VHH binders against Probable F-box protein At1g14315. Designs and how they scored, part 5

Target 1, 278 residues: Probable F-box protein At1g14315, of Arabidopsis thaliana (Mouse-ear cress) (q9m9t0)
Amino acid sequence: MQLLPHDTVEDILERVPVKSLLRFKSACKQWKLTIESQYFQAKQLICSAGGKDLNLVLVSEVPKRYHIYQLFHNSCDGLVCLFDYQTLNNIVYNPATRWHRRFPVSSTNTWRYINPSSPYRINTSSSRGHALYVDGSLYWLTGKKEIKVLALDLHTETFQVISKAPFAEADHRNIITRSLNNRLCLSVSKPLQQMIIWSFNSENKTWEQIYSIVNRSVTQSLPVAILEKNKLLCCPRSNSRQLMIYDIKTKSVDSVSIGTYRCGDSVFCYFESLISIL
Below, E stands for the ipSAE of ESMFold2; O stands for the ipSAE of OpenDDE; V2 stands for 0.75 times the mean of E and O plus 0.25 times the DockQ between their complexes.

## First folded at step 1 (VHH)

Design n10 (framework vhh_7n9e_1; at its last look DockQ between E and O 0.13; V2 from the best seeds 0.00; counts 0 for: pae E 12.5 > 2, placed apart)
Fold by OpenDDE, look of step 2:
Structure n10 (fold): chain B 278 residues (1-278), chain A 124 residues (1-124)
Amino acid sequence: as target 1 above (278 residues)
Amino acid sequence: DVQLVESGGGLVQAGGSLRLSCAASGFTFSSYAMYWGRQAPGKGREWVSGISWSGGSTAYASSVKGRFTISRDNAKNTLYLQMNNLKPEDTALYYCAAGYDEFIGSTDYYMDVWGQGTQVTVSS
């Protein structure tokens, strides 16, 4: 009863919002099979990642409601890793499908060890313990005096120090890792003074300064996304219900309302996917 | 220089209340998570409570949950700890600490930067 070849239909479906795809599952058995296939889901993810749509994840900072904070920076295949600090459970969550799975932290829950182990201490009970996921690798900041970027290649399961911080004598508390344009970036801030954003080039293993910002409001914010070549989406380090769009050229700041939500540390971009963990 | 100065400690009877304050200077207070820790006699330092930079998120050690309340006034660069229903086991030197606001839970990572502390003594 399809007027179009199945392949054509699949191509169209790959570009449809996940929310709609979920509805389409109920409309046609064939579509359901397609949408639930791993092959389709992989293709859909690729399309989503290649798209121009900006999707944001906001993790609530209100403990009374959820007691949740982000465990990893950025998303992985459309999944977000959260931690419930009340129940001490890890939560894998798909914001698009609302699928989630809890992983209780138990003494009987054994995790697989990676050998060789990290050459540097990763304190998971700290902000520096939060990993940033970018293109198949996890990244950490390590060290107090000499800041290093530690990488774990998830494919090879190998740790390596990819670089020293490209800046000297920076306050480690003002250095954050971010994924911008699907690249590893460092934001180095002197609050109320300056924010420098560095982007890592994986090919030549060098850091490039991509932004230097002196705007008072922006220097107190967290970079979230590069919207355009000269526009930076930022999350204020304040109890704000607005994001900021900073224009690098004009130096103007526009505010974007996020409704009833509040800005916090847990704002990052993700790509919608249909993926769940079996 | 980062300075954290605690105050409000003292001697109190079991069941009593105290309110601790921590005055912060030398850094952008509103950009950092803050923590309370304590060190009881003969024991190591332990995390008591944490609060996010905005104050929107708080966390407590199980031993103080329901009795202690952490809060902050960013305009005054001050951290507070309201301690109710105090117990003798709460006797300790209480410290405040500053850290990056991505994590406010149980951690000793930022406990390397302490104030001088304020003594809290709870008598039975």
Scores: ipSAE 0.006, ipTM 0.304, lowest interface PAE 10.2, mean pLDDT 83
Fold by ESMFold2-Fast, scan of step 1:
Structure n10 (fold): chain B 278 residues (1-278), chain A 124 residues (1-124)
Amino acid sequence: as target 1 above (278 residues)
Amino acid sequence: DVQLVESGGGLVQAGGSLRLSCAASGFTFSSYAMYWGRQAPGKGREWVSGISWSGGSTAYASSVKGRFTISRDNAKNTLYLQMNNLKPEDTALYYCAAGYDEFIGSTDYYMDVWGQGTQVTVSS
């Protein structure tokens, strides 16, 4: 209660160069109100990807107590998903409305109850399988041996277990829930060997395999966005100063510089948050 | 195929030393963090040590800090663990693993890629 998630977002924005602030304001209406209240700094990267200009916003982890693993913007909806290392809580909040929800810790730090009425526990042992927001719902991985995808509709506050995920026996640390172009996706990695990306079709409640990647570098990366029919933007988990663009048709990797910033360095910067700007 | 092959284990008296090696193949060794773990009889797996992709950062479990030294040779695709002043409590199967993130000492560091391990037995 004393330190709200909203204050953490303001701290992060203050760390970004002031000259990028105007661009960031144009990117996301939800953040404009926060920016205008103070001398804030914001970070925007413009890059060319497969012949198109892509506008990216990079968000770092500051203070080191928190880990931001998703920044979502959908028609001014705006949600930030972060992890509090001190309390071991997952926090989901909307900085524009100051709405937030905290998830209490069970008797073990690898499992948390969503609330007293939930029959399911959030699996927090996967640092990359935390809650994420897609189209009005929150999604989690739950269970260690029998892994399921748990959905929470934020409007109705109804819990649902998504039918039969294709990864039930995989190591929970190698399964990541992702929002790729506002679609619920699962990245299932057998590290150094293969990464499969599944997309959830919300209308017919089925999983569709959209990528099967056999590339040592890509299998150790975090999928960020689908750029074109056959191109995937990825953030390497190595100390890379570049993002990767994987072409599924040619099976080739191209790189985009992120300057002095590094992918996967959670001590100083975490680049799991991406905003597409117009 | 990706492989990790551990060697260098054996029987040693308390106070002795051993050097373990892990030969890696089938992936770009120099791009990944590497780890040593162990499993003692009747116990679960425990993390021992970790080293960053460049060798610039290392971390150790409190039980081995000051006695064990992790190192790597990226030109030879080999990971090492120098174990000094061994104790009976160090008796375990030692195995190496490649990390899927860059945080040294994280409980989330381990991957599916494991070696078969090398047995270390320390007599009292």
Scores: ipSAE 0.000, ipTM 0.240, lowest interface PAE 13.5, mean pLDDT 61
Fold by ESMFold2, look of step 2:
Structure n10 (fold): chain B 278 residues (1-278), chain A 124 residues (1-124)
Amino acid sequence: as target 1 above (278 residues)
Amino acid sequence: DVQLVESGGGLVQAGGSLRLSCAASGFTFSSYAMYWGRQAPGKGREWVSGISWSGGSTAYASSVKGRFTISRDNAKNTLYLQMNNLKPEDTALYYCAAGYDEFIGSTDYYMDVWGQGTQVTVSS
């Protein structure tokens, strides 16, 4: 095994899939030390977030007595939050590494106030009603007469209101927030006519219309991810055992089976990481 | 501005039938899943039935399956519940609600808006 300069080894390893990195730990002591360092794991996360390494998580919602876990939150840096119905604990889980840690619901040592507080109350009538994590920030929909987006930067712990939305007069129940290509996106639907997807540029504070879709099956679905070659993965709102892949260029629709799962289940994407919580 | 107005309730003898209606206004009715729920005296709200935006999918609580039929007419912005073989246990305030398709078959259904309800009383 030929030794390589440290920075050359890091450049090669950061482009390798996570599952291969886990396998390569046994190859030699130097590679194991590199892969386990916090510096490399942060660098790999940045490289992975810029790439197209997305995975699907399907969580079936069955009768309550058969549930053991439920997704509550969007993926964050390759981590997923689950709720264990039996123990009443939240679990933070890395699907790529299988690392996990349990958090009791009643812990009071982890809460503190943010000052100044949010200038707006969260819109509980939104179709999803949940915060969306994108690239270090949390996002919510606010308002009913004029739709606004509330942002919380998790690093600076400051709120920001995005008030010049191109969809301000849309019915808030027809707006869905999504992370597509690691950017905040809003899907504004008229299910029998059109779905418009807007992408937010956080540096310029501007909205760009990235897709306009006129396909009855797709406009009645939930966008999940933008795939390689500009294909949109969608989850139909029917009790289908199939997801849809919409080709933005050709306007064609393909189906992909999800086996015994149904589209009413929770379907999310995440990018793989080596991140763990200490 | 969104309104849901239930009608068709009343007093009926056990074994009888009623048809409930829910008139919707102030929103695009055909874009939403619709639900019927009920609240008996001294109890919490209970999910009864749900129907997808198109009417292509329906779901029922086990206590009413085979006796109740949910339907909708998107041209008239109206939701219906046909109730047959009524029992005294069906006595409740019945209300309609609007939500999204992903919740039509869940007992933890989401309600975005609901009506004031129509009283159904079934006598022995």
Scores: ipSAE 0.000, ipTM 0.179, lowest interface PAE 12.5, mean pLDDT 70
ESMFold2 (binder alone), look of step 2: mean pLDDT 81; pTM 0.827

Design n11 (framework vhh_7n9e_1)
Fold by ESMFold2-Fast, scan of step 1:
Structure n11 (fold): chain B 278 residues (1-278), chain A 128 residues (1-128)
Amino acid sequence: as target 1 above (278 residues)
Amino acid sequence: DVQLVESGGGLVQAGGSLRLSCAASGFTFSSYAMYWGRQAPGKGREWVSGISGSGGSTAYASSVKGRFTISRDNAKNTLYLQMNNLKPEDTALYYCAAGSPEYDWETLFRDESGYDYWGQGTQVTVSS
């Protein structure tokens, strides 16, 4: 699946000033994220799973011409990244303020540097061309034969390659960056229904393997959130009206109804700390 | 636990025939495309043949087309490669592999971490 070219990453970096981005980190103390526009509908749901209440944001496209690929990290207002199939433009949208900005798509399919001074290129041929925002940094996958994670610290404006990757040489199509419970994660798909999830420890710059899953349904889904030590919430890549909860210990899959809404890339999870619930 | 175990290799004269088998376990065999690849001494791995889960579609590398036939028995969870009119250049260690929509053929053969899904292989030596 091709979602965005390299030029979209550059546009997002240029349009989000460091001070504004870091300010959003502390902007709100409540969890309610509402996405409202002429282009899509949003609904917040509270689902019970394993004795824990989950705050989910479900977005349905209206009209159905947009693809939603990112929610801005750690913001109650939210910042949503969208792709418009009709105009082939990328849109960054703030639902609380109804602010939006459009970025035209580049027609180049070649490798490019993030900026002229950077020695690194990002993958422009797949969804790995998307920047993922996690805890003050932007992350990309780079390379094809030797897959690396490139990080940009937005406060210091420094680039860093995470050189000790947790996996050997692999096709970039089998590796997806995810934000799970505000942690940078890599989902790595292997043959025969296997998915491995690695979590990055930013303090010691090491990778920890947190899940190794052998299950056809889960490996064909997108990880959304870690519910409990042994439970993973997943969104099927099909037109499903159910989310999946995978239990790593029992190796069983349970289903959570999302009513009339459908799974896909339009399901986002917003977690409050337990203290906010109490 | 997923396992693929190859057998049926050996020493054969040029122009001869061999039938390779791959016994699969730990997954729903009929739901997956299956592949044969090979690695000659001092060379990288190369794709030889592929077959769909139902057996309705097959594909072959140009070097073996017309001489090799891939088949499967889903009731026995077994993949086969019938090799006819063998040539010295067919000398290699032969591997079987299972594919999925997430993996194209080149990725499967280049994935060094995919060792868990490949058996030890079965050696085929063709003398002139």
Scores: ipSAE 0.000, ipTM 0.092, lowest interface PAE 21.8, mean pLDDT 59

Design o01 (framework vhh_7ocj_1)
Fold by ESMFold2-Fast, scan of step 1:
Structure o01 (fold): chain B 278 residues (1-278), chain A 122 residues (1-122)
Amino acid sequence: as target 1 above (278 residues)
Amino acid sequence: QVQLVESGGGLVQAGGSLRLSCAASGFTFSSYAMGWYRQAPGKQRELVAAITSGGSTRYGDFVKGRFTISRGNAKNTVYLQMNSLSVEDTAVYYCAADSEYLPWFGDEYDYWGQGTQVTVSS
């Protein structure tokens, strides 16, 4: 692959199955340099979580025109939702086809208007989970005093408050919105090294507590994916070059190396079905 | 005791310059993001500029290219350099501090100053 022109390498990367991309980076240093070049504004670690075979894929194919400095990545239905901190745009991006669409969101903390106008106020003061894509909608946490979940239907471009948080007032800095196995989830850090994860059921519009974890390392991390019913993949909030796998049944933590990437970089977890669109 | 104390406001002629300062105390300044907001009579409070603990900056559309935000961690102070002022910049300017990395997406900062008046005459 090192003998191919760089333009050809980029074309191949667009069509390569997600699970094999990391192997190509390790096999060919020129591929790795191309993926890590300044042409790509963000470094993305994509994880295909299924069974015991953890397939980690690194992709840095975000269009150069987006000035991204730090962002939290989520994936659903083959799409990745990115937030551009410079332009304040939400970007829905498909790494397999390089398709993207921008949704401009104002930082002025006034009512946001989308054609046609919407009266809902978007408050995205946290860098954690600015926008989350699940089942054709974008989701945000709104407000610090009265925490609510705000949804934007991408088909109709209308806002709706879908629910209050499934807990009493909490410091919003201890609450993170995540997409875990194609479900909208809230991760809530509590005193005494406790983390609770709530999952939203879109059919009956109710919240379900799926995990209650007591562990010093896990409660200071970002949930990335549910690998199996009893295993949670986490990214440390520190500048670490390894991910953590927490086994709920044994209450043990294992580590997995992410090479040159750090846990502060963009981390995506794709389902097996996502690979079928490549 | 947490305090944010603004200074440097006043009356200035159109085309002039002002430098605002905000002295912070009672929290670990270097770990906090800092912002400047303004509110003109009859208008909502809006973002002027924000700076993260790491030094990344964000500006409101109407001030980009004219205003510069900076921070001095050794002195626990954030600054706003305002150039090419116009009558439309007349407002009360507020200093704000937030423990979030990117506070410019909300008006729910942890701490707010009392504000300092900036008046630009034609």
Scores: ipSAE 0.000, ipTM 0.187, lowest interface PAE 13.5, mean pLDDT 61

Design o03 (framework vhh_7ocj_1; at its last look DockQ between E and O 0.09; V2 from the best seeds 0.00; counts 0 for: pae E 17.3 > 2, unsure alone 64.2 < 65, placed apart)
Fold by OpenDDE, look of step 2:
Structure o03 (fold): chain B 278 residues (1-278), chain A 124 residues (1-124)
Amino acid sequence: as target 1 above (278 residues)
Amino acid sequence: QVQLVESGGGLVQAGGSLRLSCAASGFTFSDYAMGWYRQAPGKQRELVAAIYSGGSTRYGDFVKGRFTISRGNAKNTVYLQMNSLSVEDTAVYYCATEVYTEYSSGDTYEIDYWGQGTQVTVSS
């Protein structure tokens, strides 16, 4: 006999690490049913997203020189998308459950079209062509000289250009999109001079400057996460086995070893989920 | 202004080696991907090798371990060490920034900045 009400148990389970939840599936049939339910998985994701735990996805260079994976710069509901250059397949992967599904890329195989189409060309072969998922929308940087942020609302399936970015004249190569604190952010860098991080406010559709950093090392890095109100986790653009934690107030930089992994463009935060694609 | 200047090309016998260099200026070299492309007469330009800012590399299928791309950030130079050259490697080799990923179809995408190219000729 269960000692606790089912609702209470469910509330507890929603806050348990996914790895443990997977084990719990084997412990009790009732728990298995709960954990495998879409309702529970949705709630668990919400809890995960609202939690204080930092989870990072790092893609290290494969030892085999000719096997390269390209990763999107963010996760969606605990899932990450990889492109296998060797097999020419897309891979949807859940890092928490290790579930994955491979999708062959074929010239004749298209997913579907969104109408109306994007008002701007999206070059998926470039770094700028990578979409950033934030709160139900996909975002791209478009243009070379005049940089624009293109948004696709996944609910309405409509494209729109969001408000003019205050960095229209910046070099497009020095602008990156990031999800920080589950908000759309732009990092505008003048390497070795300054990095400004802008956050987009979806309510008033304005950009707010949240950080201005002049640290030489940080200006050459990619913002990954806001750890605390005044601490920024960064990944060096150069080949490094260390992440950086920059304290905005003290202006100190701490290094964090990432073991055998190397920093690159494919480092971002994600939330653990139980979600898979049926 | 972005400038890419290739050097190191020339005539070499089959089985020989060459080292290409590309001196880059006008941008923060260490932050961007660099690559080598080649174009033989009557053929499309194809990726030879790319090295990204993070140090990851990519090579064309024909390279088969014969070539090595590297970068010297201190000198703002990207290198291509080519060993075991064959007549089929004869082409104009181009240095490029912002190397776009090529799919297996061999299609090249437009890149923003190119060098003038250096001729590599491999004789039998």
Scores: ipSAE 0.000, ipTM 0.258, lowest interface PAE 13.8, mean pLDDT 81
Fold by ESMFold2, look of step 2:
Structure o03 (fold): chain B 278 residues (1-278), chain A 124 residues (1-124)
Amino acid sequence: as target 1 above (278 residues)
Amino acid sequence: QVQLVESGGGLVQAGGSLRLSCAASGFTFSDYAMGWYRQAPGKQRELVAAIYSGGSTRYGDFVKGRFTISRGNAKNTVYLQMNSLSVEDTAVYYCATEVYTEYSSGDTYEIDYWGQGTQVTVSS
């Protein structure tokens, strides 16, 4: 009984769900070594980020008599960052592997400055001030009258300002950043019955309009994820217990109950990964 | 037409108890979070308690375990049991559809509908 070539095993394993990979580590030493290698984990992450097996995380925000976690805007390489208000710790957590590490805000962390510093002040008092991670960069919305996109490339540690090409006049409070299909997107409200979603093409450094939505229930919601090429998952701004799926092609809306979702829960999307902070 | 009708307010001695009720109509009650808010003269309205459609609850910091919110979905009614009342609890209490929440983005939503309010007065 002949073992498969190692490259063939790697091609098969990189497409397997992370939960199954964790079980396969006990099968033999070669599979364990493959699954734990940084080379394989990078290949698996790239394959996972290709739009397969998107997952949602729901975290209930309850009264302060219990532990309360603040969720950051989105995930990074299959990792989620939480803030525990009771212990004042940041927690980096991999939902797929259940690996985690606590990072106290003040005790063992070392801070450094980035030079040159940001050309704009980042206001964290609203949702516009939260960073959005997409493909190796962090993004913020800045400005009040003239909205700008500030980018930080995490590899080069350099800031860049991205302005939005041909914009209709919109209330700055109705411009939302999201990571959709692993690309930087802006959701821009125009009249209360329209939402336009722009996707940033980093190759051409241009914005492409990918959706124009006129359905009032959808335009009053927050986009969360693209589930398929033409289906948009949205979180309503009302106190409904149901999420919405908007079919962009047919323009139909389906309400969907995800068993544990309730109004007030935080909802975000992640790609499964084997990544741990070492 | 959405209707929220509060009842059960009145005058009560310090240390006493009251039970407020809010009858709701004109919407699918079981699908919405409900809340109680209060406003004393010269102050902003503030959250007293909220109850989500799934039954989870949230309380204002000043409640300190003295109040309990509950809901009867079959009767379209939300309740507030108020115990150990003090003079500082004197206010108009409002029933509302509870839309005030924070999403992962940190955005907040305003309350969709308010009741007329019921006066609670606590004296010694």
Scores: ipSAE 0.000, ipTM 0.124, lowest interface PAE 17.3, mean pLDDT 69
Fold by ESMFold2-Fast, scan of step 1:
Structure o03 (fold): chain B 278 residues (1-278), chain A 124 residues (1-124)
Amino acid sequence: as target 1 above (278 residues)
Amino acid sequence: QVQLVESGGGLVQAGGSLRLSCAASGFTFSDYAMGWYRQAPGKQRELVAAIYSGGSTRYGDFVKGRFTISRGNAKNTVYLQMNSLSVEDTAVYYCATEVYTEYSSGDTYEIDYWGQGTQVTVSS
């Protein structure tokens, strides 16, 4: 069963909004197949970490054709990213508008013509090779040896390399691109239990340091969401059935059990309102 | 074999100064961050200061303006200059580093290394 502190734990973790799913199925046949999969249903959970309306989608590497690895929401958009293992394409889909695009950014079929004056290579790791959607753009980490942030503006379909300062004095394996409350962020783990979170300001084209954390457990984790102004939800990078909440003000860590579900580098936060308007 | 050897601790009067040194060996010193931690009786070990490979520094709130961390890459040594000492600074001070190790599989892990510690006692 589930190891959460609330009396409604089983009801919460097993509940998927039937009305929202039926609306979602009616929008697109591809999405109907994904929603009806045991994989999607098994990886949904609701976590109350101070806010009772927080939903998490846990997505792990599974040898299935379509892999849901990113969900986003803002007032105009609700986007989901899929990875297609057969074509090695990233698909960005907006179920509210039925908009979608395919990006065959891989070692075998790369969109080099879109930016022929600036060739690039993507990291071959599945977690780093996948696109992250934030604020109308897709983002990637490129390479293992030298990691840079590559951006694709979906409106103009132009590529830009945007990262420089955040990589100073950090091992490239400890630099991770994240979406925190619909902002592009880099989590940079440094030696001596330090993690720095940088936020990209799209207006200024600059990186701003928003958090500097000293804590051993947090530096070995993936940031998932900012729950309150001073609380960071994190997923351990190990095979774990626990999430962590770090309080920046008190400098304390609380653990939350997620039952039979497992953390990994594919943990995403979404709100049910993402699906409800289909 | 990574080895850290601290020196410079001792007894000092309140308002006085001490300089701690940590000699490092067994890794490429200039590529790694070095830190100073302290542990007072009945308390948890806490970060005093850190210096990164490029020279940027970080300090605990309780020592800002009083302590200065520096490094000498040619000598494989990190230093902690402690000024305006108070009785609350009494603790065992530890030199520390975290070294990356890469496996042939491509996996990597970080190993913490600590010195033996050096006692700092501040009398009134």
Scores: ipSAE 0.000, ipTM 0.312, lowest interface PAE 11.8, mean pLDDT 61
ESMFold2 (binder alone), look of step 2: mean pLDDT 78; pTM 0.774

Design o04 (framework vhh_7ocj_1)
Fold by ESMFold2-Fast, scan of step 1:
Structure o04 (fold): chain B 278 residues (1-278), chain A 122 residues (1-122)
Amino acid sequence: as target 1 above (278 residues)
Amino acid sequence: QVQLVESGGGLVQAGGSLRLSCAASGRTFSSYAMGWYRQAPGKQRELVAAITSGGSTRYGDFVKGRFTISRGNAKNTVYLQMNSLSVEDTAVYYCAARDEYGLFYSDWEDYWGQGTQVTVSS
């Protein structure tokens, strides 16, 4: 047997809860999207990794023009991050408050104001020029000659430049912002298959290097979550049906099956107040 | 940073088959999306087939069911198996590599090979 039967996303994913689907339909009417329950599906998984149960959400978007790359929903902080492949716009939208911001790209000017009254701009041409949501705030990497971290408090709509990145890396393609265990983190790719992860300490407003990893498989994956006892959960940047667990102490890699589902940009790790994108 | 070299083109009779190969050198092949495009005389280049770094494939309507794209990451090579060829498939076939993250850059350029001629006779 060389070939497995064809499986479709619709056959393996379950429908999004009706309340969530109605919010997406409302957002889609405002953004001229069409999402129907038969076309937009999500499945919640519980995976045991390192003695910890993780809630994962797999999302499929049939309107291929748009990509949902971050999803956070609770009573006060509902947030949806969309990317429009046709216009190259990043859209950050809160369905509960109908708050939104668009980050359009032009042929000669890739900078846009986050708020019309704000002096701050973000670079929309980076590999992922979208905002990262952590603990009620949005974070961006900004700056051309010197990289800065820009924060927007969603409750007060107050902008602040937080601590500069703890390195002189100028190429945004080598830096990815991540939310790991509800912490703002930077994943920095270095030559020779090295990845460094920096965590922001909100108490003293400094960056701490939490991982320095030399491992081919891990450096070609996306960090998802920090597990108990120094284990890092990662998703390969491939159509894999396995997640990876990297043990920082032993420097070994183990695998976790996600059943019939596949890794990629459509896997979200959900805790009660945290969502991470792969 | 990536260089692409196509091979496997030539003359074939209608109903025949050809296999094109594209060898990539330079940057790591496994992180790139790869594609085959073709250009017939007097027409613009059009997508024939594409394959992502994860192995998902897409085809142009005119070749769907007849052509198969595949990749060998260990050999840094992408292949196009062309079956049931017709005279309308006559064109120069080009290999292209794209940084998958380049989809988010409006000014990102694809890497292109020199092209290989495919001629289908009746």
Scores: ipSAE 0.000, ipTM 0.111, lowest interface PAE 18.0, mean pLDDT 59

